# Miniprotein binders against p81326: the designs that were tried, part 43

Target 1, 226 residues: p81326
Amino acid sequence: MLHFGGFIMEINHISKILEKEREEYIRNKVEEYLKQGFSKDDAVNKANQSWRTYIGHRIQDVIYNLLKKFLKDSGLKVTTDKALNNRNLPEELDKVKRLIAINYGEYLFLPDADVIVYKVENNDIKIIAIISVKNSFRERRFETTYWKLKLKESPVTSHIKVFLATPDKDNEISYKCPNGKPKKMRIILEYELDGIYFLKEDFEETEKAKHFGKIVEDIIEISKKL

## First folded at step 21 (miniprotein)

Design W140
Fold by OpenDDE base, last read:
Structure W140 (fold): chain B 226 residues (1-226), chain A 83 residues (1-83)
Amino acid sequence: as target 1 above (226 residues)
Amino acid sequence: SEEEKKIEELILKAIKLMWEALSLLDKGDYEEAIKKLEEAVKLLEEALKIAKELGNERLIKRVEQLLKDAKEMIEEIKEKLEE
């Protein structure tokens, strides 16, 4: 059992660690926007919006790098949608890009794929999983499920697992039926996706809803079946 | 306790540095990554010292594991640089 030791478990502190930067970040951005001629209220609002984007990217980057590190010994590779958004791609990444593309008749489009896990065997590329990273569910709540369903429609992509990774700071999907009231978003996401991985300890665990520490093992197991 | 809080703070700082090191590695900034990891090791060694003084076995094990991870990362990078 590859006990991916204590380091991966420390992901539970990602929100706490990154939130420490918020005050300084907001202050600096507010000052920047004031200099640009925005009102104080507008500057604060813009700074908060900027922070949400910034922290989302930071979380995604940490997850990407952790997966890259812990999947390396298994021979698995990771990339990002950002890396695929280039005109001139290496052959390997160009193949990856094509293998995750969704057909819309005259057009091919890529799903939102924050992290893509794949393997290379005998020059053949197999896509294993796509991980969507969400810090907040305020916007585009079911976008990940849409992409999962679209990927499932093609024999080329139907095998690709789609996972959600989130700290779920606001407890939007941490529990299915808190206080006897069903959380629609949790139930739908868990039903439609192949798994939800939490970057925290306080959540309702199920077969499909797990701690992030399990994602590496799960991906490796999936990769062996492909 | 105040000492436990200090240990936790040191751990959190070290983790942040380790994440930053991974990001630097991804960008090919190996030397800077090593510097971050060395700083993390220093913080973790301090945390370990305090944890041992307190006799907190849980914190000792946690810090020792992180130290092992950080040192292993440094070694892996050094091996790549010699290649």
Scores: ipSAE 0.826, ipTM 0.931, lowest interface PAE 0.5, mean pLDDT 93
Fold by ESMFold2, fold request of step 22:
Structure W140 (fold): chain B 226 residues (1-226), chain A 83 residues (1-83)
Amino acid sequence: as target 1 above (226 residues)
Amino acid sequence: SEEEKKIEELILKAIKLMWEALSLLDKGDYEEAIKKLEEAVKLLEEALKIAKELGNERLIKRVEQLLKDAKEMIEEIKEKLEE
């Protein structure tokens, strides 16, 4: 059994740590957009949108690298949907891509997953889990559940666990029944997904809603059953 | 309390450096990753000293574990360079 104290659990501070970058980031981006000829108001709006994209990618990168580090000794490999969209895929990643792709007639698309965990046995690849990383739920609130349902439609992908990882800074899904009323988004996400992993300390824990530090042992356990 | 805030700030800065080191390692920038980790170790050593002066056992244990983690990461990266 792995020891989950220490470094991995510090991801609970990710929003606080990364927010300290915001002021300088916004200032630099506003100056860049002003030099491109945008008005002050437009530059500020563009800088804020740029920040939202940037912070989402930063959180995803932290998750990817932590999973890569803590799963490697169990023989599990980690990749990203960005890596799978490269034009020159090694054979191994090309197989990973084909094993998670969804057919839409003349088009073949990857699920909107950020991180993919898989194992390789005798040149055979088994997809263990995909992790959707969401910083906020302003749009695409149930996107992850859609991908779970699509993966369930085929016997070759129906075993794939679909997880959501989020700091949920604004408590959009942290509690099932805040103020005695069920929170639709939390209830549906928890019901449909295989797990929700929070990148913060304070939220309502359940069998499926856990601290991110538990994800490594969960993935290892699942991989042993596949 | 003010000393505890200083310890926390040192810890959070060190954690960020450790995450950056993992990203550098993924890109193959091993020497830069080690540099980030060595900076993190220095911050954690400062945090440990202050935590010990306060006698805060919770913070001492947290920082000791992070120091162990960072030093192990340094050794792992050095080992990869020697292969």
Scores: ipSAE 0.848, ipTM 0.940, lowest interface PAE 0.6, mean pLDDT 90
Fold by OpenDDE base, fold request of step 22:
Structure W140 (fold): chain B 226 residues (1-226), chain A 83 residues (1-83)
Amino acid sequence: as target 1 above (226 residues)
Amino acid sequence: SEEEKKIEELILKAIKLMWEALSLLDKGDYEEAIKKLEEAVKLLEEALKIAKELGNERLIKRVEQLLKDAKEMIEEIKEKLEE
């Protein structure tokens, strides 16, 4: 058992670790916005919004790098939507980009694909999984589900697993029926997605809802079937 | 205990540095990545010392694993730089 324990399990502390930066970040951003001529209240609001975006990117970056590290020995490759957002892509990444594209008739659009796991076999690219990273579910709660459903509509992309990774700091989807009350988002996301991976310990584990530490093994297993 | 809190603080700092190192590696900043990892190792070694003094086997194991990971990462980068 490739014990992907230890370092990867420390992801449980991602929220705590990154939140320590918040105060300084907010202070600096407030100062920046004040210099731009915003009122104090506006500056604070803008800083908080900036922080939400920033922290999301930081979490995504950590997840990306962890997956990149722990999937390396399996020969699997990892990229991001950001890396694909280039006019001049290496051939490999250009193929990856094309293989995750969703058809909208006259247009092709990419799903939200914070992390993309793929393999190269016989000079062919096979997309294995897309991981959407969400820090909170305040906005666009079912966006990942939308992309999963869209990917499922094409034989080109229907095999691609779509996972959600989240610390779920606000416990929006950690439990299905806390206190007997169904959490709609948890139930729907778990139903529609191929898996939910929590960057924390305090959650209701199911077949599809797992700790992030399991994602590497799961992806490797999926890869073997492709 | 206060000592356990200190260990946890050291661990959290080390983890952050290790994540930063991975990001630097991805960008090709190998030298800076090594520096971050070396700092992480230093913090973890301190944490390990305290954990051993406390006799907390759980914390010892946790820190030892992180040390192993950090050192392995350093070695991997160094090997790559020598090639």
Scores: ipSAE 0.826, ipTM 0.931, lowest interface PAE 0.5, mean pLDDT 93
Fold by OpenDDE base, fold request of step 22:
Structure W140 (fold): chain B 226 residues (1-226), chain A 83 residues (1-83)
Amino acid sequence: as target 1 above (226 residues)
Amino acid sequence: SEEEKKIEELILKAIKLMWEALSLLDKGDYEEAIKKLEEAVKLLEEALKIAKELGNERLIKRVEQLLKDAKEMIEEIKEKLEE
């Protein structure tokens, strides 16, 4: 068992590390919006919304880079949906894009895929997994589940594993039945998805709900079966 | 202790720099990535010194592992630049 201990385990501190930037970020954004002519209240609200978007992208970027690093030796490749939205794609990425597309009759659309893991064998591309990165579950709670279900509907994409990675700072899905009360979101996400990976230590571990440190090994194992 | 808190702060700063270095590598900015990693190494060396002075074996091992990781990353980038 490849133990990717040490550096990857430090992901537990991602929320703490990034939150240190919040005060300065908010201050600067408020000032920017005030200069644009917004009221103080509007400026604060806009700054807070901007922060939520910003921190989400930062977390996604860290996850992307960690996966890219730790999967490299296994020969697995990593990309993002953002990279696939380019007009001039190299052949490899164009194939990746086509292999994750969902059919809506007259139209093909891409699922939300913050991170895409794939392998290249004899010029053939196989998609292994899609990882959705969520910082909070305030909005679009079941979006990842929707994409998983849509991917299952086609024999072209049905094999693709869909994982959720989250720090779950607000403990929305960390436990199934805290204080004897079922957490609907945790139960549904765990049931529908192929796995949930926590960027923290304090959570209820199950077969599908694991620490992020296990994701590399899990992906490598899946890749061997394709 | 106050010293243990200082060690943790240094570790967190170093980790942030290491993440930034990975992002820079992804963008092809190898030189700047090395600079970030070198800064991380300096912070971790300071943390290691304090941890050894305290005799905290847990923190010593944690920092030593991170130092190893950071140094290995630097060497990997340097090797790539020579190619």
Scores: ipSAE 0.825, ipTM 0.931, lowest interface PAE 0.5, mean pLDDT 93
Fold by ESMFold2, last read:
Structure W140 (fold): chain B 226 residues (1-226), chain A 83 residues (1-83)
Amino acid sequence: as target 1 above (226 residues)
Amino acid sequence: SEEEKKIEELILKAIKLMWEALSLLDKGDYEEAIKKLEEAVKLLEEALKIAKELGNERLIKRVEQLLKDAKEMIEEIKEKLEE
């Protein structure tokens, strides 16, 4: 039974919780860059860039660990693209890597998949879903939809669900028609992806745009049909 | 309410500790993960006391569920240590 209304739903506060770290983080990084000889303006710019990278990884790690915890009793396993990029992968992870790779003629590349959910049945591996974690959409706005479309091109990967998880702190995709105007980015992402899962409370909920806490139930349901 | 803001601060601190505990668990650092969770439980118990004094049923239910979750996590990790 799916009773994950407690701890997992608290991810809706992730931006607020992590933002409390920003001031100290920036202060420490600016001091570090100043000691390296950068001007104050350069040190501040570098510290802000460092923060954006740090916060993105923090959100990704929280999502990974929550999914790992809440999917384990359903026989589902979770890994990351970072883990798949290690040398001499264990056989299981090497198979996961090969099952999500996209063929570009002579070259083979992984989609931009921060978190991968799969199951193992009698040494047979089935990829259930990949989750792209995006903190903002100012760069590479539709990268996740590109990977969905590429995975759909082959019958061996077309079953893989592609989800987007985002706090969307700046409301870039939170509403379909903010101020009465269609938001192209939200509309296209929702249309092309299998789901968008928000890490906050305030957004326009639809059949595909949901609170992150629903992702566990959705993944379990999908896995039963594979 | 000033008391409701204090409850929220305690909850958010506890949640962050619970996320950190999951990260530690993933690394196999079970004793440190338990320490984080025990700290979270203490914060949640304080939050529950204040919520009960206020009679805020919504906050009481939220904190009670989080306490259940944190204590369950502690027991799960202790069981792994005894294997």
Scores: ipSAE 0.840, ipTM 0.936, lowest interface PAE 0.6, mean pLDDT 90
Fold by ESMFold2, fold request of step 22:
Structure W140 (fold): chain B 226 residues (1-226), chain A 83 residues (1-83)
Amino acid sequence: as target 1 above (226 residues)
Amino acid sequence: SEEEKKIEELILKAIKLMWEALSLLDKGDYEEAIKKLEEAVKLLEEALKIAKELGNERLIKRVEQLLKDAKEMIEEIKEKLEE
């Protein structure tokens, strides 16, 4: 049965749902690091870093599974860069890996992508979109734009849409001109990327900045053109 | 307001269970995925009861849709087990 129920829209509560795990997680991690001989200050700093990594993986997993569920009936397949990093890849995934690779002369590297959407037609693979999932913008603020620019350099990858998905809990990119000042990060990300999909309700919507619930329709529409 | 907070808490717990069920399904753990979904259904049925007693039409519609989604996911997994 094809349907896009209200369930996908509930991702807007992901930060609230996952935040409930933080206190116990941090307490357990601090204890773990103290047992390893770190000072209290170092243990706390490491635990907070560990939490950010953990939350990033949790958000990626939710996005991956939602896209897998809701794109399946449209003949679209979903994989991750973690899956592509495995040894002895199935032939289909090996082709996906090769089709998103960036050429640096005698070297070939994958862009840093979290979720990859592709389709298979007559044994040919077409990469539709890459979704970068970011919980915060403390580090590598423009990494996603770098990979978009690199993909645009080649006619064989220039069609690949590059999206950013984020809860943006701290409102780092939620508004273009907060307090009357242009937010450089939001302006540049929106300009360079094909879309930004927020995992929350409160942000400035634009043609490219949308609720995550719209991503399924957008990907399906793009796939029909390819 | 306190009743609305209880409804929201039940909904969020159910949503988390539904996400966990999708992760379990991806790993091939069909029976555990169904268990998570059945727990989510119980929470949503409780939320629906309270929402109906409160007369909150917005929450009733939201919970009814989530119940439909969760029950449909259960049926989809059961059909997959038949194949």
Scores: ipSAE 0.846, ipTM 0.938, lowest interface PAE 0.6, mean pLDDT 90

Design W143
Fold by OpenDDE base, fold request of step 22:
Structure W143 (fold): chain B 226 residues (1-226), chain A 83 residues (1-83)
Amino acid sequence: as target 1 above (226 residues)
Amino acid sequence: SEEEKKIEELLLKAIKLMWEALSLADKGDYEEAIKKLEEAVKLLEEALKIAKELGNERLIKRVEQLLKDVKEMIEEIKEKLEE
């Protein structure tokens, strides 16, 4: 088992590191919104919403770059749905985009795919995994499971693994039955998805719920079977 | 201890810089990426010094691993800059 070194394990500190920026970020955004003519209360609310979006993007970016780095030696490639939203795509990325598309009859739409892992063999592209990154589960709790189920409906996409990566800072899905009470969201996400990877140490580990440090090895193993 | 807290603070700052450097390198800004990594090296060297003074083998090992990682990252990016 290729234990990727100490650097990947430092992801456990992602929430703590990024949260240090919050106070300054909020202050600056509040000031910006006040200058735009919003009330103090509205400015604070808008700033908090902006922070939630911002921190989500930052976490996604870190995960993307880590996966890109640690999968490079295996010959696997990494991209994002954002990179695919261009009019002029290189041939390789255009193929990736087509291979993750979901059929809705007259229309094709892309799933939410924060990170996409694929390989190129003899000019053939194989999609290996999609990683959804969630900082919190306040909204769209089962969106990732929806996309997993949709991908399963087509022989073109049914092989694609769908993973969730999260720091779960609010402990919404860290444990299945804390204090004897089942956590519906944890149970459903673990059941429907191919895996959940935690960016923290304090969680209930299972066959499908693992530390993020294991995701690289798991992806490499999957890639060998395709 | 206060010294252990200082080491942890230095490590967290260094890790942040390493993440930022990866993002910059991904965008093709290799020069700025190297600058951030060099700053991370300085922070980690300071952390290592304190850890050695404390005789904390766990922290020493952790810092040494990160120093190895950051130096490897610098070399990888330098190679890209020369291409």
Scores: ipSAE 0.815, ipTM 0.927, lowest interface PAE 0.5, mean pLDDT 93
Fold by ESMFold2, look of step 21:
Structure W143 (fold): chain B 226 residues (1-226), chain A 83 residues (1-83)
Amino acid sequence: as target 1 above (226 residues)
Amino acid sequence: SEEEKKIEELLLKAIKLMWEALSLADKGDYEEAIKKLEEAVKLLEEALKIAKELGNERLIKRVEQLLKDVKEMIEEIKEKLEE
């Protein structure tokens, strides 16, 4: 039933696999935008922007489905922030949403939580982990750490593990001291988060910075303690 | 080598099909998911043949593990169809 096989490790090739789609995707999108009346220059710009959004969603979907597959036999359930924003939410998901929402007085906001892992015990829901998926760190680089700090402020959410999953194609956080100089972003993210899981082979591995394939074992072990 | 490049191309195509099958199964499209996985099996069997001709033990093990994974996925989805 539970499977930790080599298939999950192949996510290390996700950037290479998905990049093969780019040329055809861009061509098709430029054609669509031209039909909508955009200039050639605007169509190309919009197609490239569309590609960036598309690839981010594709990576999130792969992660979601892999976690769902590999965690199901351990009694763990997986959902997404997209699913939690649907209208007319099923009771179970409505409870998940309420258990991760942060209260700002008149307002409730969901943390940056692309994928959520939880379990159901005797009709009670326990949130195990939130996984934020980031393709790039040029903007909003510390948003995930902000949400971890907010979750730590309450005893009802302080147990929730906050993980970052990233291909980090441009090596923005892959090494702690590239060229002998501390990389601030990598150091702070690793310090503040419960773990960073890389979707590639080449990065500096530590107790918190690991290959994505290790995330299933880590989540299962955490769930046994709760 | 050209042969190792071919093996890698086959593996990447198979992996993508496996991801697509998981997405299809999540939506309840079990028969289409199985079709994707059976296509992945054929690609992996071709890759295994080439890896064995090369005598590359590392690639042989990698492809054999993926074949095991795909076949288990097919069995799991078929059982869901029978429920």
Scores: ipSAE 0.824, ipTM 0.930, lowest interface PAE 0.6, mean pLDDT 89
Fold by ESMFold2, fold request of step 22:
Structure W143 (fold): chain B 226 residues (1-226), chain A 83 residues (1-83)
Amino acid sequence: as target 1 above (226 residues)
Amino acid sequence: SEEEKKIEELLLKAIKLMWEALSLADKGDYEEAIKKLEEAVKLLEEALKIAKELGNERLIKRVEQLLKDVKEMIEEIKEKLEE
């Protein structure tokens, strides 16, 4: 039985919890860059960029482990793009990697897929969903929609659901019409993607824009149709 | 209130420990994961005591559910150690 409350819903506090690490992280990184000979201004800029990368990976790790925990009893398996880039890749994960690859003529590339959900049925692997984890939309604001469109072009990958998970702490996509005018980024992302899952309490909920706690139920339902 | 702020601080620390324990268990560090979860239990038990003194039924139910969740996690990881 699925819980809509409890431990999984506490992810709504992820930005508050992780922000407490920022001051010490930035201080240490600035000191490292200053010792390397960078100016104070350059060291601060580099430290802030380093923080954005670090916190993105931290959020991905939390999402990965929560999905692994809550999908296990449904026979669904979870992996990450980091795991798929391992040089000594087990046969099962090598198949997962091949099943999400996109063809660019002579080359095959993986989409931007931070977390991948799949199932195994008698040695056959079926990719259920890919979750892109975005801490902010400073850059690459529509790259997730690009990958959805590319996956849709092939009959081998067209069934794969593409979700976005975000704390959206700065309310860049939290509301469709925040000042009476349509927010382009929210409208396009919601239209093109299969779902947006917020890691916070306050946002405009729709059929596609939901609390992260609903993602487990949604994935299980989708897996039964595939 | 001041009491509600303390409960929130305890809850946030416990939640972070629970996430860290899942990450440790994923890496096979089961003993370290259990230590993190036992720390979370202590924080949640303190939060529950304060919530009961305050009479806040919403907070009491939230903390009781988290205590149930963390204790279940401890038992699950202990079973992995025995395997």
Scores: ipSAE 0.842, ipTM 0.938, lowest interface PAE 0.6, mean pLDDT 90
Fold by OpenDDE base, last read:
Structure W143 (fold): chain B 226 residues (1-226), chain A 83 residues (1-83)
Amino acid sequence: as target 1 above (226 residues)
Amino acid sequence: SEEEKKIEELLLKAIKLMWEALSLADKGDYEEAIKKLEEAVKLLEEALKIAKELGNERLIKRVEQLLKDVKEMIEEIKEKLEE
């Protein structure tokens, strides 16, 4: 049994590790955009935007692989929204896709689901949790809460837990009432979501706001009740 | 200390390689994943040597745990290659 302690705790360094690549990445992208005929200012802006997307994907990939590794022994399976964006899906993934779909009358749409945890029992699939990964809260601050609320509206999806995982580098949601002032985003996210998991040590811990190291145990516990 | 900083840098590099190896293994690139993990082992062994020389028990324990984790990962991937 991989002791949940050592390797998973090293995720606290994810921001530091990945930020070391930023300077080189930006330089290379700026050069690329200059060759495409953009101005220096436009090239820099585009490079910064590209970096934000890139770093978000990298963090998501790390979280996905860690969850996949640490949940394997429990028999739980992990996939991503990207894996579901295929016309030809294996039967298992096609079922997963259908079980997370949200009804909009004439249309079915998928929630933003960076990581999806499910179990297979007697050829039946049960969705356990969706994990949204956010590096920063500059844009789409409450998008995850929207999807949680939509999932609650159907008896098919109402049981699905929705978690947020974030390093919260800028301390936007790490504390509820710093200096006596309520942080609206933290309070709303904590209220609406089933949990927030931090990829760092410096945060206000509550029943719903925990260190990422606890997510594996929490998911396993939820899976036993389904 | 300068030596502690060096240990930390080695650890961060090793952790990065471990994450990259997991991603490669997920994509079926098992051979390349093993190469990255073997490199991580070398970095961690160097870090362990320095930590022992310093007598820093906290760092020793941390590095030893990572070494164990990396070796287990290598074994798991090797088993998949034999499948």
Scores: ipSAE 0.818, ipTM 0.929, lowest interface PAE 0.5, mean pLDDT 93
Fold by OpenDDE base, last read:
Formats: sequence, structure tokens, C-alpha cells
Structure W143 (fold): chain B 226 residues (1-226), chain A 83 residues (1-83)
Amino acid sequence: as target 1 above (226 residues)
Amino acid sequence: SEEEKKIEELLLKAIKLMWEALSLADKGDYEEAIKKLEEAVKLLEEALKIAKELGNERLIKRVEQLLKDVKEMIEEIKEKLEE
């Protein structure tokens, strides 16, 4: 059992670690927006919005790098949707981009794919998994499920696993039925997605809802079946 | 205890540096990545010292594991620099 070291388990502290930067970040952004001529209230609001975007990208970056590191020895490769947005792609990434594309008749669009895991065998590329990273579920709650369903509609993409990774700081999906009340979002996400991986310890574990520390092993196992 | 809080603070700082180092290494900034990891080692060594003084076996084990991980990361990045 590749005991992925204690380092990957320390992901539990991602929210705490990154939130320590918030005060300074907000202060600096408020000052910036004030200099641009915004009111104090507008500056604060804009700073808070900027922080949400910023922290989301930071979490995604950490997850990307961890997956890249821990999947390397298995021969699996990791990329991001951002890397695929380039006009001039290496052949390998161009193939990856094409293999995750969803057909809308006259148009091809990419799903939201914060992290993409794939393998190269005999110059053939197989997409293994897409990981959506979400810090908050306040907006676009079911966007990941939409993409999963769309990927299922094509034999080209139907095999691709779609995972959600989240710290779920606000406990929106950590439990299925807290106090006997069903959490619609948790239930639907767990039903539609191939897995939910939590970047924390306090959650209801199920077959599909797991700690992030298990994602590497799960991906490797999926890779062996493809 | 206050000492346990200090250990946790050191650990969180070290972990942050390790994440930043990975990001830097991904971008090809290997030298800067190594510097961050070396700083993380120092923080973890301090944490380990305090944990041993407290006799907290759980924290000792946690810190020792992170020390192993960070040293491995340094070695991996150094290998990339030589390529």
C-alpha cells in the first residue's frame, strides 16, 4: 500500500493556512480600489470578491501540485484547463483537450476541468479523471454534475471519472441529513459524481464521499482498469 | 498548551512553504523552491524539538513524517536541477 506520506493529509489545514492571508490581502485590495476612486463600501465589496477568486485559485493550485507529485511515480500525468487554453499546444496537450471536449453540434466546448489526470500508453492518450475544485457552493451548485452528465453522453468521454474536491468550509455538503434534514446538494452531488473528496476531517464518509488522501489511490486503481 | 500551539504554528508555516515550493518547482523555479523547503526543514526541526520536550508522541510522529516528506521533496527537486 503506497502509504502516501503525512504531507498529503495535511491538506486538512488548507483553509486555515490560506485564511491567514485574508486580512492582509483585503487590506491591500481595499487600498488599491480606493486609489482607483471607488467608495469605501465598494472597495470592501470588490476586495471580498477578489479574495474569493484568489483563494479558489490557490486551493486549486495546491491540489494540482499534490496530484502531480503523488501520481508521478505511477506514470500518470496531470494538467489543468488553464494549460489547455493556449493557442499553441504541444501535441500531447492538444490531444488531451480534444479528448475531454463535449459536442454541441456545430461547437465543441470543454467541461470545467480544474485538474485533468491522464495516461500515455503507446502514444495513445487516455483521460482518467477530471477533478473540479470548489471552495464554496454558494454559486453554480450543480455545474459539476452537468458536466459529468454531458461527458456520459458520448462513448468518447463516458469513461472519464469526475470528482469534486472541496474543503466545504461552510458544511454545505459535509453531511447528508444533518438533524434529520436532507442536504439536497450533498445527495445530488454524491449521486451524480464519481466521488467527492473532502479537504478536512469532519464529514460523513460514504463509498463516494472520502477524504482527499484517498484520491491518489482511487485514481491509480481506475487507471489500471482502463 | 502554549507549546502545542507553537508547534502547530510552525507546522502550518512549514506546510505552506512546501505547497509554495511545489508550485515554484512546477514553474521551473527550482532554486527558489529549494530555499522554501530548506526553511520548512528549519521550522519542522524546531517543532520536533519542542514536541520531544513535551513528550507528545503524536506530534513527534507527525513532525517526523513531514520532515521525511520535505527532505524527499528537496532531493527530487535537486535531481531536476541536475537534468
Scores: ipSAE 0.811, ipTM 0.926, lowest interface PAE 0.6, mean pLDDT 93
Fold by OpenDDE base, look of step 21:
Structure W143 (fold): chain B 226 residues (1-226), chain A 83 residues (1-83)
Amino acid sequence: as target 1 above (226 residues)
Amino acid sequence: SEEEKKIEELLLKAIKLMWEALSLADKGDYEEAIKKLEEAVKLLEEALKIAKELGNERLIKRVEQLLKDVKEMIEEIKEKLEE
């Protein structure tokens, strides 16, 4: 089955497509905040912050749906951290939630897990990968790395691959040493994570830094080893 | 060229509709998903027509692949509606 249609490669246009919505979104949000009694400057700032959150969720949703579609034929399942926040989870999702939990002694906490890929074999669940989706790296630059390291500390979760998917619109991590100067963030993320997948073409490719189009194949290969 | 820009615009609109359709299908809104995909087909067919008129083989191939993908998506969702 041709798991790699032309459709998945069109992810390169995600930033361009979603950015077209920005003007209208900002206008509407500014109007909303003005009606709530905020000043013009405050309304604009709040609208911009809202947009950052909104576009992040939209990108995450697209990634989730693409992975779900292209991994389906391999028998792999895909869920999200949002789906796991329900009090009444189906048994399968409850198990998934427990299998990604990190031990802090008296407490268990979940890592940031925008997308979770797992398989079910003989009623046993195996977590394959967690994909963190980042639109920009302005905030919490190494949060994904923290979760990877925490997952690695337990034999229950140490096998879970942690990937980063990003359009990296501002070229914060697209290149390791532009102009001969090392990009600290790129180097650390690439070192600590299992892979970085770019939603664009203009980046420095390495063993761990790949185009998003490769993620499906990589996940399938990992799943065969578990 | 202006025609190439038009093709790209049509493609971007179609791709967006395809993403939205996937999201709708995931939520069980299969009928609305199909409607969006059918609209995407129309946009892609228009793009293909222009690409062929231009003789741009690269764009023709790209559009044809997307047409194949979108039609496959429609069939997959239709199968779910019958279940």
Scores: ipSAE 0.783, ipTM 0.914, lowest interface PAE 0.6, mean pLDDT 93

